# VHH binders against EARP-interacting protein 1 (eipr-1), part 3

Target 1, 362 residues: EARP-interacting protein 1 (eipr-1), of Caenorhabditis elegans (q9u1q0)
Amino acid sequence: MSECLMFGMDCEARCMTSMTADEENICFLVGTNNIKNDKNQVNKLFMDPEASRLMSKTFRHPAGEVRAIAAHPTKSTILATCTADFSSLGGTHSITIWNIEEDKRTLETVSRLPTEQVMSCLEWEPNSMKCAAMTPFRPEIQLLNMENGPEIVQNLKIPLENEEDEMFSATWSPHHDGNMLGVTGGRTAWCIDCRTDNEYLKIRDAHIHRTISMDFNPNLQHVIATCGDDGYVRIWDTRSTSSALTSLHPHAHWVWSVRFHPVHDQLLLTGGSDASVVLSCAQSVSSEQQIEFRDDEEEEEDDDLVEKLQDGQLERIDEHEDSVYACAWSSADPWTFASLSYDGRMIVSNVSRKHKYALMQL

## First folded at step 4 (VHH; framework vhh_etentamig_d1)

Design a3 (from e3 with S100Y)
Fold by ESMFold2-Fast, scan of step 4:
Structure a3 (fold): chain B 362 residues (1-362), chain A 122 residues (1-122)
Amino acid sequence: as target 1 above (362 residues)
Amino acid sequence: EVQLLESGGGLVQPGGSLRLSCAASGFTVSSYGMSWVRQAPGKGPEWVSGIRGSGGSTYYADSVKGRFTISRDNSKNTLYLQMNSLRAEDTAVYYCAKGYYEDFLTGYFDYRGQGTLVTVSS
């Protein structure tokens, strides 16, 4: 049912983001991991409104491999990347803010911060000029001022269960006015208050092997989703972490990305090493929970109940041929999403009409 | 937990061949990206070749492309580097390195072994 549009790059790619500053046009940015250092690029992929076709603009990335990418939340001409220049073993790493020069097809350096390690996560806080940056190799998150930066303004230390655990993800809560960060590492997920860097909420053993990524429910500030190399997605109440609210098993292999729909929190988008993208429903733990009580005091009783969507798989996309590392919802069209596999294949898809109708009835 | 043991180096004449082995323990090589890196006398380390975990795609530095072949035997949990048409400039200590998950990073080596010396001379 879902129509898929595909764009293929000639090299590996791992990071993708929606251009949230553009609320009218469906736009995504993808960074490449080309083994030939001077061939790395940022691709801007966008829908042509006239032709309903996926189009691309390629920009040379002059700082080597793109290991993380973040679009400015309000300025469509600004992006930031975490870069690895492997002209020498060990590499030269940086976080760079770029201006997109569309007419020249170039990225112009605004400012750069050298880093000691490759950074694998970079996310712009939507309501501020802060970014969070993380390397997999150290148990810390760097908070950066991006207005006059990048400039490190805070280091948040993560209390690892085991010193050998690796860090996997960092993402901003859309609640708490830019003061809460979600982090995964080892088997654990943390919610960290950035104002008091010694305070954290912890979900220990969120997954049996590794907790790879997480996302915050857009409507319920105490609800998060985690995904792991056990193939599961689990939804948690951060106020009661002894057991998950629900568990879904969308993938047969490692789950790299989990994303709530930005409005309809019953929808979760995931990508895995089984080369699939799955759209799942978590109706039972969404903000629009099943009707348990009816207000029939002014109406005749009829025993009718409104049916809700069932928890589990709604759609599966099997057009990728490699691990799907990144998924993103469009900011311009609420029913459009994108997925990226490591072989450089990007697929843009729509939620099917039958699921839209079911959600409108909820 | 993770251990890597390189072997197969030695003295060889220009134009000769060597096969290097890397026996891994504490993890499954088929699940991880793996690489070979070398350090020549008086030079910094250089990435030589990589193989991804899933699918087994292989990659080579321009200096060795067409001459070297990276492979793995999953049943033996062992990584190999077949080196053909060896040149004096290939003289180096060769290390195998565990990558990050399914990917090898040309500048990242999580764990590496003690290395094995390859000397190419007349």
Scores: ipSAE 0.257, ipTM 0.619, lowest interface PAE 4.5, mean pLDDT 84

Design a30 (from e3 with Y111H)
Fold by ESMFold2-Fast, scan of step 4:
Structure a30 (fold): chain B 362 residues (1-362), chain A 122 residues (1-122)
Amino acid sequence: as target 1 above (362 residues)
Amino acid sequence: EVQLLESGGGLVQPGGSLRLSCAASGFTVSSYGMSWVRQAPGKGPEWVSGIRGSGGSTYYADSVKGRFTISRDNSKNTLYLQMNSLRAEDTAVYYCAKGSYEDFLTGYFDHRGQGTLVTVSS
């Protein structure tokens, strides 16, 4: 039986991240998209260490709407946001590094980089400390130095197949020490080597109309997952991209987010426009090795296999009432994850005991 | 090439009605979130209304809720804003704004049209 805790915000929200620097306390950060520009917030949702309940702290976000949010990999008091502030003609957009001021319930500006476009993606690479920023409306990824404030150190150009295609996601590979990005735009997924401006691997037509997001397998260097507007999640070997290793169909509508479990690559967490969150199993393409089963009936060795989770849906959460745009695994508890729908509803959930036992082979 | 062309503005008396149109080319309106944004003389832009790409979900600023209705005609690739019970405070240039795939973005406009002026005066 999955345990779900719900937190409702007063306004729309699109971006959420786990507080990766905190490996002891379950904690997530959510940025708001409030119609009233001066009412935007970053909400810190966390579990009481000795109580089974979700708590929140609200911090005023003084730079308008929060379009992307990233937690500092090693400092739990620092975060960065991509912002849209339309209190002035034409808008004021920026990437800002903030200190969290707990006592004042405010975010203190450390440094800010004005941007020409609203940025919709911001991800901090934990080993190199590089940050990747992306707007849907330019076919490029900006790589930033965050130590001396947000400073553009490299622009990676993405060769879109069609002029009208939009950029959808950018995420760091965990296997390449900050030298490989996964990027989606149009129908295509790319793996880009940041050491070469133009060198990339691409999977064209990964999905029917749009390839919306992707993630890297945490254990298998050449395996990625993509999700799209066809409701599918496809798992690919980057060394052989003519066909997917497997295809799962977790959603009846567009899939906005796909996230491998950070350790158990059998598990994929997805959120979609069907207002659902699905925990899926990709056992057949995971790094987990088959356990040798022995039985006293030697003639039936082909039937003496340890039962494994089968590919497909494990759990479905239908408590959201709007498109689920963001999903994240907890950095503190391996069995806890969070999901965010646009109406401002955040749900914190646990992998059910039954599936945990099957994964641990208990 | 993405283009948005607003029309339907003009001078109207308080309590009157206007219907604004936004003709889109270079993309399919039904696939994207769309917004109406206005800017009154001497003031900053204000998000007015939004509609999601996949269907009937519509949203309104408190200042216009119950008076304005956003809609689209996919066959004409056109977005509309029906404005009823107009007030002097509704005087502004109205802009059509393209959002992201599926969803509108409040306070955001990358491909904004030239705008259409609405003047509410006696």
Scores: ipSAE 0.090, ipTM 0.536, lowest interface PAE 6.0, mean pLDDT 83

Design a31 (from e3 with E102Y)
Fold by ESMFold2-Fast, scan of step 4:
Structure a31 (fold): chain B 362 residues (1-362), chain A 122 residues (1-122)
Amino acid sequence: as target 1 above (362 residues)
Amino acid sequence: EVQLLESGGGLVQPGGSLRLSCAASGFTVSSYGMSWVRQAPGKGPEWVSGIRGSGGSTYYADSVKGRFTISRDNSKNTLYLQMNSLRAEDTAVYYCAKGSYYDFLTGYFDYRGQGTLVTVSS
């Protein structure tokens, strides 16, 4: 049932983001990890409005490998990348803001900040003034002013339980006006209030060995999802973290990415080392918004006429041939998502009509 | 105290073979992607091979495909590089590198050993 469109790059790729500034056209940006330093690219992948085809525009990325990519939330011509240049042993690393020059097929440097370590995460805050940046190798999140920058304005320290633990993800809460970050590292997930600097909400041992990524429920500010190397996705109430609200097991190997649907928090999109993409349902812990789509004057009688969704797997995509490192929902179409595997394969998919109908009735 | 100790380098004739070893301490090799990176005299570093912490998938630079084999023994916490059909152009210092699970295939590493010199000459 799911419609899949595929695009293959000639080299490895790990980072992908939707063009959130473009609410009209389905569009994604992918950065490459080509060991030949001067061959790295940012590819803009978009849907042809007159054909069901993925089109691409390739832009040379002159600063080496693209380790993280972030599209400006409101300006479709601005992007930022975290880069690794391995022309010297140990590498040279930076965070760079680029103008996309469509006519020239070039990325033009706006400003650049050298970094001590490669940064593996970069995300614009909802108010588009700042980014959060993270390296796997330091227990800290750097907050960057992007209006005059990149310029480091704050360092948030993360107390890792083990010295060998690495940092895995950082993402902004959509609920806290740019004041809350979700962070994963080691086995732990944190919610950090940026106003207090050292205050942590902490879920230790969220997964068996590594808590790899997390996401915030778009409708419920106290609900988060985590994913890990145990193949599980767990959904948590941040007010009561002694046990998960529910646990789903979508993958046979490490889960690299977990993303709530931006409106329908019943839906979770995941990608894993088993080379699969899974669309899962977390109906039992979803928000109250679902009930507002149904007249419930006689609720029990109405419920008998509606098929209830169960927690678990809804759809599985097995067309990737390597670890799926990145997943993203489209900002232009609520039922379209993209996935990226390390071999450079990108797949754009749609939620099946059957599941759309069931979700909208609930 | 994360440490990587390479060994097994030396002088070898063209067409010969060498097996490099990397003994890891302070962390578990099976939990991380591992790489071999080399630096030839007067040149920049070149990623040679990588092995994934998950699933054990292996990857090779085009210059060494079919000639080199990366492997690990998790019980000994050791990484290996079997090098066959060696060429003069393979002359380099070879480094064992611990990457994050994210960066294991691209030659980035948070820890690097001292290296072991491989010289291929007649």
Scores: ipSAE 0.013, ipTM 0.385, lowest interface PAE 8.0, mean pLDDT 82

Design a32 (from e3 with S100D)
Fold by ESMFold2-Fast, scan of step 4:
Structure a32 (fold): chain B 362 residues (1-362), chain A 122 residues (1-122)
Amino acid sequence: as target 1 above (362 residues)
Amino acid sequence: EVQLLESGGGLVQPGGSLRLSCAASGFTVSSYGMSWVRQAPGKGPEWVSGIRGSGGSTYYADSVKGRFTISRDNSKNTLYLQMNSLRAEDTAVYYCAKGDYEDFLTGYFDYRGQGTLVTVSS
């Protein structure tokens, strides 16, 4: 069984990201949603390099609630947040770039863009220094220049089938030079070409009522995963969307987050409203292929074939007590991941030895 | 099949009181965070109050703190909002929603019924 490290924050929290720029130390950033507007924080959770324990540093977030958080792809001292400041009725909303002042335990404003709506998604494209920002209340993605910004450079309109549908997620494709976004809203998942303002692909009715999140396969440019309110994760070939390649049912209730492992695309990490985190295997649709070497050896050597992973659940973590809204793989260790439930509980886990060895033998 | 049905709205004078009810079907209210959200004519939705599923902790927007009280009756699977010292600016359609304050901010409110209109005017 995997060993889990737990850290409880004194605040409700929903958004979390790995510290992408730090490839040496296991580190995650969490933003809080404290109902006391002036008590909101960004917490840096990291492994003590000597004690193998989870440590924290808290930084005051002076702009209220943290709705979304994004780490700078190359600078570990910079982050951006989407904020809702409810010190006044109706709120003041913004996208802000912060310097992390570690000695002072403060976030210092670098630049701020006021927004008309609260933004629930902020995704930093790792190579182009642009972000995608999205509000659940409008079928629109704002593309931002973060070098001289935040500065809106483009608005992408999403053609919703039902005007009442909400927008849920946006994420960058790793395969299209920063020119393709995956977007979910209502029951639909889109792949949007940012150069043309046109949808490249649409998967309608991917889930029963809500397609909540999606992720791109890191190795196969035409494969995506979606998750939804039906408890399912479905894997799709974007070239043939009439039916999913496979369907997995890891959760009893809404699935809030789905993340491919960044290298081993047979692994999927999910978090749900059933307070569980599930590590699933999608071996049958992964990029791994069986290479058979026979030479002059006897066919009976196949009797000693190494065990391969089967599609389905590999591990389940039941130590959260509230909806698990965010999951992230570590940028520093390929076998470490983190999950966050709304009650402020963060769990850092690793893939069990049995599954690591099975994957390495593939 | 899962539904939320709001009731109890009406016309009330400034300084008056109203109690809103939200009858839930298809799920258990005590198992989830629940909120009240309002939408005034011509404005966007505003989160008003919330109660956690477990433990029953309650939260309020600054505009209603001290005047409104959220509660639930688990035996009747019903959520309530007691509104006291009502002001003209409290005029809105009030919606019951499955979800807490964070769900409002992200737009992940699972269920909203038809709402109940509260008009504060003489």
Scores: ipSAE 0.000, ipTM 0.195, lowest interface PAE 17.3, mean pLDDT 82

Design a4 (from e3 with S100H)
Fold by ESMFold2-Fast, scan of step 4:
Structure a4 (fold): chain B 362 residues (1-362), chain A 122 residues (1-122)
Amino acid sequence: as target 1 above (362 residues)
Amino acid sequence: EVQLLESGGGLVQPGGSLRLSCAASGFTVSSYGMSWVRQAPGKGPEWVSGIRGSGGSTYYADSVKGRFTISRDNSKNTLYLQMNSLRAEDTAVYYCAKGHYEDFLTGYFDYRGQGTLVTVSS
């Protein structure tokens, strides 16, 4: 029996991130999409090390809707948002770096970059050197200097297969020293080397409809996962992209988010438009290797069979009532994850003990 | 080639009703969030209503809540705005806007059509 803790916001929300700078406390940040511009907020959801419950702190977000959110990788008081202020047609939009003022329950502006389009993705590089930002409406990724920024230092052009295709996701590889981005748009997934003008890798038609998101295997540099509106998750070897290594079908509807466990790459967390969160196993393509040495002597007749994880669904969470747009693993606890549905419901869950024991071979 | 074509506007008496249509081509409206946005003479633009691509959840500005209804006909690839109990302050050019996938992106007009004028006057 796993424990699920629920927190409801009074309005819609699409973006959530873990606070990686806080290695001691389970902590997540959620931004809201309230149609009343001055009612938008960032919620900090956290657990004390001694507490068994989820607590929240609400901070006013004075720049309108929060369309993307990123926590500073080493400074727990700094975050950045992509904002949409809809006081006029076309709106006024920006990428803003905020300082969290705990005492005042407010966000104070450090610096701001106005943008022509709504930005839907904002990812801080793990080494705090740069941030990647993306709008769904242009085939480009903006690389930002965040030290004295935000300021655009590079525009990476994405060569779309079809000019009408929309952009869906951008995320940093945990490998390659911050020089590689995974990008999805249309039906395609790209791995873009930021040091060159050439594509590192392109997987055409990764899904039969749209390729919505992707993630990098934390242990295997050549392995990625993609998810799409066909309900599938596919695991790929970037060195041989003619066919997927494996295909999983965790959702009956569009899959918005796919996240490898940060250590145990046999685990994948997904959220879909079927209002479910699914914890899946990709054991057959994981970094786990068991070298078996056969003893040619007599066999044991009453073997103790250890149950290993099989490819497919391990657990399904049906506590959401709307499309699940965001999922994140905790940086403080390896077995805790969070999911966010558009109606503003956040659920914090734990991997069940049965699966933990199988992974730890206990 | 994404195109939106608004129609159904005209002169209507206060308290009357009017139905606006937005014919879409180059994409399927049932897969996308859609919005109605209006701009009154001499005033700034205002988001009026939105409908999501999945589930069909509908949203309204407080100024029109209870009077306006957003809907779509997937077989005709057409978005509608049913306007009841019209007031002089509803006089505006009404625009249809395509969102990003199932999100209707309030206040942002993407692939905006030519608009249709609604005049509420005696």
Scores: ipSAE 0.264, ipTM 0.627, lowest interface PAE 4.5, mean pLDDT 83

Design a5 (from e3 with S100M)
Fold by ESMFold2-Fast, scan of step 4:
Structure a5 (fold): chain B 362 residues (1-362), chain A 122 residues (1-122)
Amino acid sequence: as target 1 above (362 residues)
Amino acid sequence: EVQLLESGGGLVQPGGSLRLSCAASGFTVSSYGMSWVRQAPGKGPEWVSGIRGSGGSTYYADSVKGRFTISRDNSKNTLYLQMNSLRAEDTAVYYCAKGMYEDFLTGYFDYRGQGTLVTVSS
């Protein structure tokens, strides 16, 4: 078997998420954007550990195109989607919570909230259970209560620099108990405090024309990464935003997704319009640089034994043939990740054992 | 403010041709995929065709493939649909729709124009 396992869908797909509630099995959910409105699906892709083989289960999505998808953080049978349904006059948009019926291979509606705009981002906050939803077309983030169905509890307004700018991403900070969102729109990245409905900080001109996505360092509260239409990934100290801590150039075209490894913050996973997935190292700005100064005798001996990683590209996956819109790390295996290109190709990959051993100090 | 304005519709005989235009403003047109969506009397919307922002990739519904051609002129912020070999079943209001980013979002209606009526009748 090769390092990469591939699954192809017969239609376009843009959204993918790890099934975070399943800590035993490598599992991802992918939603489709089929031009045939009634042919849209949610596909559950999972690893057979005995055969090292990628398996799939297909569920019809009865509400049209899947524009965003989120897995329930503690219940593996529940998911939510943002939809664009063109079966009726003018199209309809909604956020729906679904029960997965494995035996019937159906999605059963739990609750639905109609929306005025298509939502392109939906993310479940794992500790507070709030969900954040965003449309590219209005400078606002909707915070939802998901317990009694999707219900808007707060509307956060984003101060766009230019009226014509679009919103690109919203993601939860892991460090603020569900009270901080990272948001990108136009050329700018924001950290928004949900308690005060105010901008906490902003990084203007993070990228040349579009700041497309961002992620929070899992170990360092003050460190974030942004990616953009200039092909760059920039890592920032939120306490000093006049210049990036470091800049990496993994892609030749727009970078759609940037994801820190959930434990090893020297690793960044990116996907771009150049049809590539890149695993990059940002060792110089990682938490490991802080740890190396704590216990000089032990760290000196570890440094003698372990080949240290350098900043830059570690691995490149060129098996996609279209823009790579989504990347996700597995919740079940720390060294497994998945990527999705718009043509419906999903690739599941592993961090090479050489890089794994260097990171584990083996 | 996004604005889409369709034109070029009218009455045409079966087997005839029409060229639809969509004038777009309020956004960087070359950065976004665009689509044509139609709605026949008494029916739901049907996606017809889509084109990426660069103009490199075009997509068609099976019902129009080989008869319709989508194109764009980014210097004029204009989207086109060349319709050939028209049939009675092509009778519909045709809408221009803005996609998301460089790839099209088929049939998204928040930036849908007023539409242009195409009637194919003998």
Scores: ipSAE 0.117, ipTM 0.538, lowest interface PAE 5.8, mean pLDDT 84

Design a7 (from e3 with T106K)
Fold by ESMFold2-Fast, scan of step 4:
Parts: structure tokens; C-alpha cells; sequence
Structure a7 (fold): chain B 362 residues (1-362), chain A 122 residues (1-122)
């Protein structure tokens, strides 16, 4: 049912991002984690529009392993990485902003910030003003000014439930003009107000084991999804967190990534340690279930829900051979997504036509 | 805060044995995957051995299989590497590393200690 293209790298990799600045070409960036320090690279994987095939350009990453990667949201020639450089005995860690030099096939340093710990998460705020960076080993999120940076402008402290808990993810809310972060650590998910360093919302025990990642619904500002090492994805209303709105069980092992579709919030993309990628439907909690505020209470309710997709698994991709750490939707084609497994295999897939037509009611 | 302190390195003759220790603080060793990584003079780091936090499954690089043994003592929160039949090629600084549940198995980690030097020479 799914249409897919596979690309294998000769090196392990765990971070991938869509090039959101390029809205014409399907394009993804992948960073490598080769313990042979001088062999690490950033690969640009893109569709050739004339040949309808997946192409690759390799750029040497001169700062060692790529632990996190973020593409500039509006400038297609700029990216940032979090690095672990083992060329020296002491090891060094940094956050670096790079210019992509296409003709030379090189990454040129714009600016670099040394860090005390390796950073495992880096996400650019949607308005391009700042990044959030996180290490699993300290209960804090560093906010960085990226325009004149990277430079640390704020440290947000996360109140962990247990001292032994690790931090797992940090992501920006698309609804709060750069003032809210979703954070996961231990068994908990938080929404943190960046203006006051206040815990805005806390969902304790979101999963029975680790709460590994989360994502914000692009259309409903009070809806979030979480995933965990219990194999579940849960969708929550942040206004009422006593129980999840719905629970889906797409994976037999740890779920590393959960991503709402950027427009069709009934679609969720997940990747797990069971080496699978699952496209799930959360129709019952999507924006199409919400009634816009109206004065006219005589408006008919939408009964088209019977003709739409049902909650549950829509598609499964089993062509990965290792843990799937990263998933991303394309910014150029709304029906295309990519997944990355640690063995360096990237799969670019398309939503099946039958599901596409059901969502469009065709 | 997470801290790892290696000890037990030194000068040994080829064919000799040495036991390395790694004292951990700020977390429980039995709850996390742990690795030993080494770096020979003028070379990049090489993953040597790993132990899973839960279940205690052990893993070894082909260059050390049958000669090295990784273990832990939960009561002392300490990781060990028993090295037997040492060769000149084993000369390196040995690092204790805390990895995530899957990352350590492939020699990748987010924190390591200061290291302890092992020199195998006649």
C-alpha cells in the first residue's frame, strides 16, 4: 500500500530533519554518528523533480558526531548541529551554526558555542529567533539566541519527579509565539512557559515507563501527543489531564518519535525500536471533531464522520532493520514523510492514495 | 550530577592482566547501559565492551572477545573491566561511559569519565 524509496548510508545515524525552508523540493538532512571521528557527515537527501528519484549530497561534518540537527526554518543554506567530537582525549561538545556550501560540498562554520555536556536535542523556534537545546543529563532547557549566536539567553529548570530521571525531548508549541515548550523527562510531560520559567502544565505518569517524546497538534492548541517505552501513543487535552483523550498502541517496543501531520491532525507518524514506522489515525480527537464558536446554535452537526477514517493503525512500514529514531513530514509534499533507523537506513514514503482520498473526502 | 571516575590503569607486560574500575555517582549503574571505550595514542576512540542496565547482557568488540570481561557491583555502584592476555595493541586510555539503553551497544554515549591509562610494554 505504501510507496517508498530506500537510501542506505554506510554509517550509523540517529538525527534527521526536514528542510522546511525549501517548500518546492522534498528534502531531508541526516547527521551521522561514526565513532571514527573524522568520517562523520551531514547527508542532504532530496527528490529530483525531473527524474522522480531520491538523490544524495554528502557534506563532511568537521566537528565529529552529529547528535542533533536543525534546519533553519526560512534559510535553506543554514543549519545547526549539536556535536560530540572525540578527536581529543577529553572529548569536546558544541552547538554550531553552519553555512551549506553546495559547490564545495562543505559545511562552513558561521559560529560555535562550546557546551559542558553533549546536547541531544536542538529545535529551531518557528519564528527563527531562537533554539531550544537539551542534554539528557541535566534537568534544564537552554534557550539560545541564534541570530547573533549561538548564545545562551535563558536556562529553564525542569522539576524532575526523581533525581535519577533523564530528559528525553524538547519541542516548541506552534501556538504560543515562541513562548511555550513541550518537554519530556522520566515518566512526565511538561508544557513550560518560557517568559516566567514556570511549569504551566504537568502530566505525571503519561506512560508507565519513560515518556520519550511529544508533539503539539498543529490545529488545536490544547491538544498534545506523547509516546513512551510502553509502546503507546496518548493524546491529551491540556485543560483536563486526568485521563488521555485516546490511547493507541502502534509499537511492540519503545516509541522514539511521534509527529502530527502538519495539516491533517488525524494523522500521526511514529517510529520505534521494533524497527517499524506506523501511520496512525486519531480521527476522534482531530480538529474536524471540533465545533467552531458560533452565535447560531441551529447549525447542523457534521455527520460526515461515519465516512471518514477510524481510529487505529492505517499503515506499517517494516523495511527498517534497526531502531527508528527519527521521523519527519515533508514541507514540500504534504503526503510524503521520511524515517531514519540507526543503521543508517532512510526510507521516504507516501501516504496511500486510499487514505489520502478518504481525508479529502474524494 | 552524573560523574564517572576510572581507576586501575598502569604498566603491564604482554600476557599480563589488569582490572579497571569505574565509580559512578549521580545515578545507579544497574539502571543504565554502560560501556568501556579506549583511545590509543594518535588514534580515534574504539568501543570495547558494554553491559545492559536491566538483565545484565554483555557485549564485546571482536578484538577483545574471550580476553576481556565486563561486570558490575550494584552495592558499590561500580563498573569493572577485567583484562586478560594483554597485548601491545591494547595500550590506550580507557574510558567508562554512560550510554542510553541502545546507544551503548554500538559504542555511542553521551557522557564519559576522565580515563585511565593502560600501557602494555616489555
Amino acid sequence: as target 1 above (362 residues)
Amino acid sequence: EVQLLESGGGLVQPGGSLRLSCAASGFTVSSYGMSWVRQAPGKGPEWVSGIRGSGGSTYYADSVKGRFTISRDNSKNTLYLQMNSLRAEDTAVYYCAKGSYEDFLKGYFDYRGQGTLVTVSS
Scores: ipSAE 0.006, ipTM 0.329, lowest interface PAE 10.8, mean pLDDT 82

Design a8 (from e3 with T106H)
Fold by ESMFold2-Fast, scan of step 4:
Structure a8 (fold): chain B 362 residues (1-362), chain A 122 residues (1-122)
Amino acid sequence: as target 1 above (362 residues)
Amino acid sequence: EVQLLESGGGLVQPGGSLRLSCAASGFTVSSYGMSWVRQAPGKGPEWVSGIRGSGGSTYYADSVKGRFTISRDNSKNTLYLQMNSLRAEDTAVYYCAKGSYEDFLHGYFDYRGQGTLVTVSS
C-alpha cells in the first residue's frame, strides 16, 4: 500500500515542480489555474520531518494563471513562471522571474519577458543559467538566458510533419552539459542538439496520435522514455529507433507525465487521464542488472541469493479524482514523489519499503 | 487586442430564463470555436456548451442538454447562450471563451472577460 499524504487546493492546478535547490527539505511548488484571475497562487508544500505531515505556504501570484513553473536549481528563493494574465480584457502573457518573500507571503518581480502566446513549458537547466520555454501553438523552443533575463538567446525550430500538430513537452538532457533537449509534438519525440539547432534525432510515430511527454534515463545517455495518448510508456535506444526496447502499459487513458527516478533507472513514475499515478519497473532495460551466476550452479540456489524486480507495475495510486498532469521526484528524499491532478489535489507518496530494499539489493 | 465582454446575468427564479451575450473584438467569432464555461461558488470550472468555427455545429454538457442553446450572430461578432428551465445548480459565474471542449480539457482556453453572474434562487 502506498504511503500517501494529500493536500487539496480550492481551484484547478496543472503545473508542479520540486524545489531542487533545497536538498534537506521535501518541498514542491504548485501553480494554480483559477478562472478568477486575481485569485491565482503559487503554493509551497513541504514536509514537517518530525510530524510526518504536509505543510503549506500560499503566495499570491500577481500575474494571473500559472501555466508553467520552474524552481531555480541552486537558489531556493527564486522561481520562474509562465503566465496568462486576464486582469485586462485583452489579456497578457509573460515569463517572469520571482523572488519568494517568505515572511510577507509575497512573490516579488525580479524581471519579466512579455510573450505573444501562452507558454506551457518552462524548464531550468540544472547546470547552467538557461531555461527552455515552449508554447503548444508554435513548433519552436525558446532558449532563455535567466542570469540577466529572461532574455531569448536562441529559437530552436521543430519540423512538424503536420502543421496542425501541437507541441506537448520540452525537457533537458542530464548528460549533455546543457546542450540537448528532448521535445515532443504530434506523434514524434525529438532529441535536439542546441549547438546544431537544425540537427535532431527523431522517433516518428512513438505513440498512436500524440507523444505527450518524455524523459532521459539518468544513467544511460542513449536511453529515453516516451508516453502518449495510447496509455503506453515506451523506452527507446536513441541509436536504434526503429523499435522500442520495451513497452509498458500503465494507464487506460492518455499519459501526461513520465519521469525516471533520478538515480534508479529501473523506476518510472507516470500520471494519466485515468486519474491514476503508476510506479513502474523497467528492470530489463535499466543500467543495473541482476547478478548472473555460473552455469555450473543450480538455478534455485541462484534465485535465493538475489532479490528480483520484474518489468511492469509496482504500485498504483488511485486517490486522485481528475487527470494527473504533473509528477515530480523529491530532490531531498530519493524515495518521495508528488503528483498533481487538475482538480487541485496534490498527493505526496513514498516508494514502498519492499521496493526500496529490492532496488538497494538489501 | 482580443476582447470578450460578457453580459446578461442576474437573479432569476427556478424555472426562469436568461440570455447571456458575449461581444467579441479583435478577432472574427465565425472563424473560431467558441464555448461557454461556468464556475459555481466553491467549485471548479465546468464546460457548458460549444459551437464550432466551421459549420456551426453545437455541443452541450449533459447537465444542460435540452435547456440551453448556444448561438452566434456573425454580423455583430457576438456569442449567445439562451438558458431555459434554470435550476439552483445552474448558479455560477458564466465565462465566454475562445476554444473547444478539447481545449477546455487541456486548459488552453483564452478567458478575456470578467464573466457574468447568474443566480438562480427562489
Scores: ipSAE 0.006, ipTM 0.336, lowest interface PAE 10.4, mean pLDDT 83

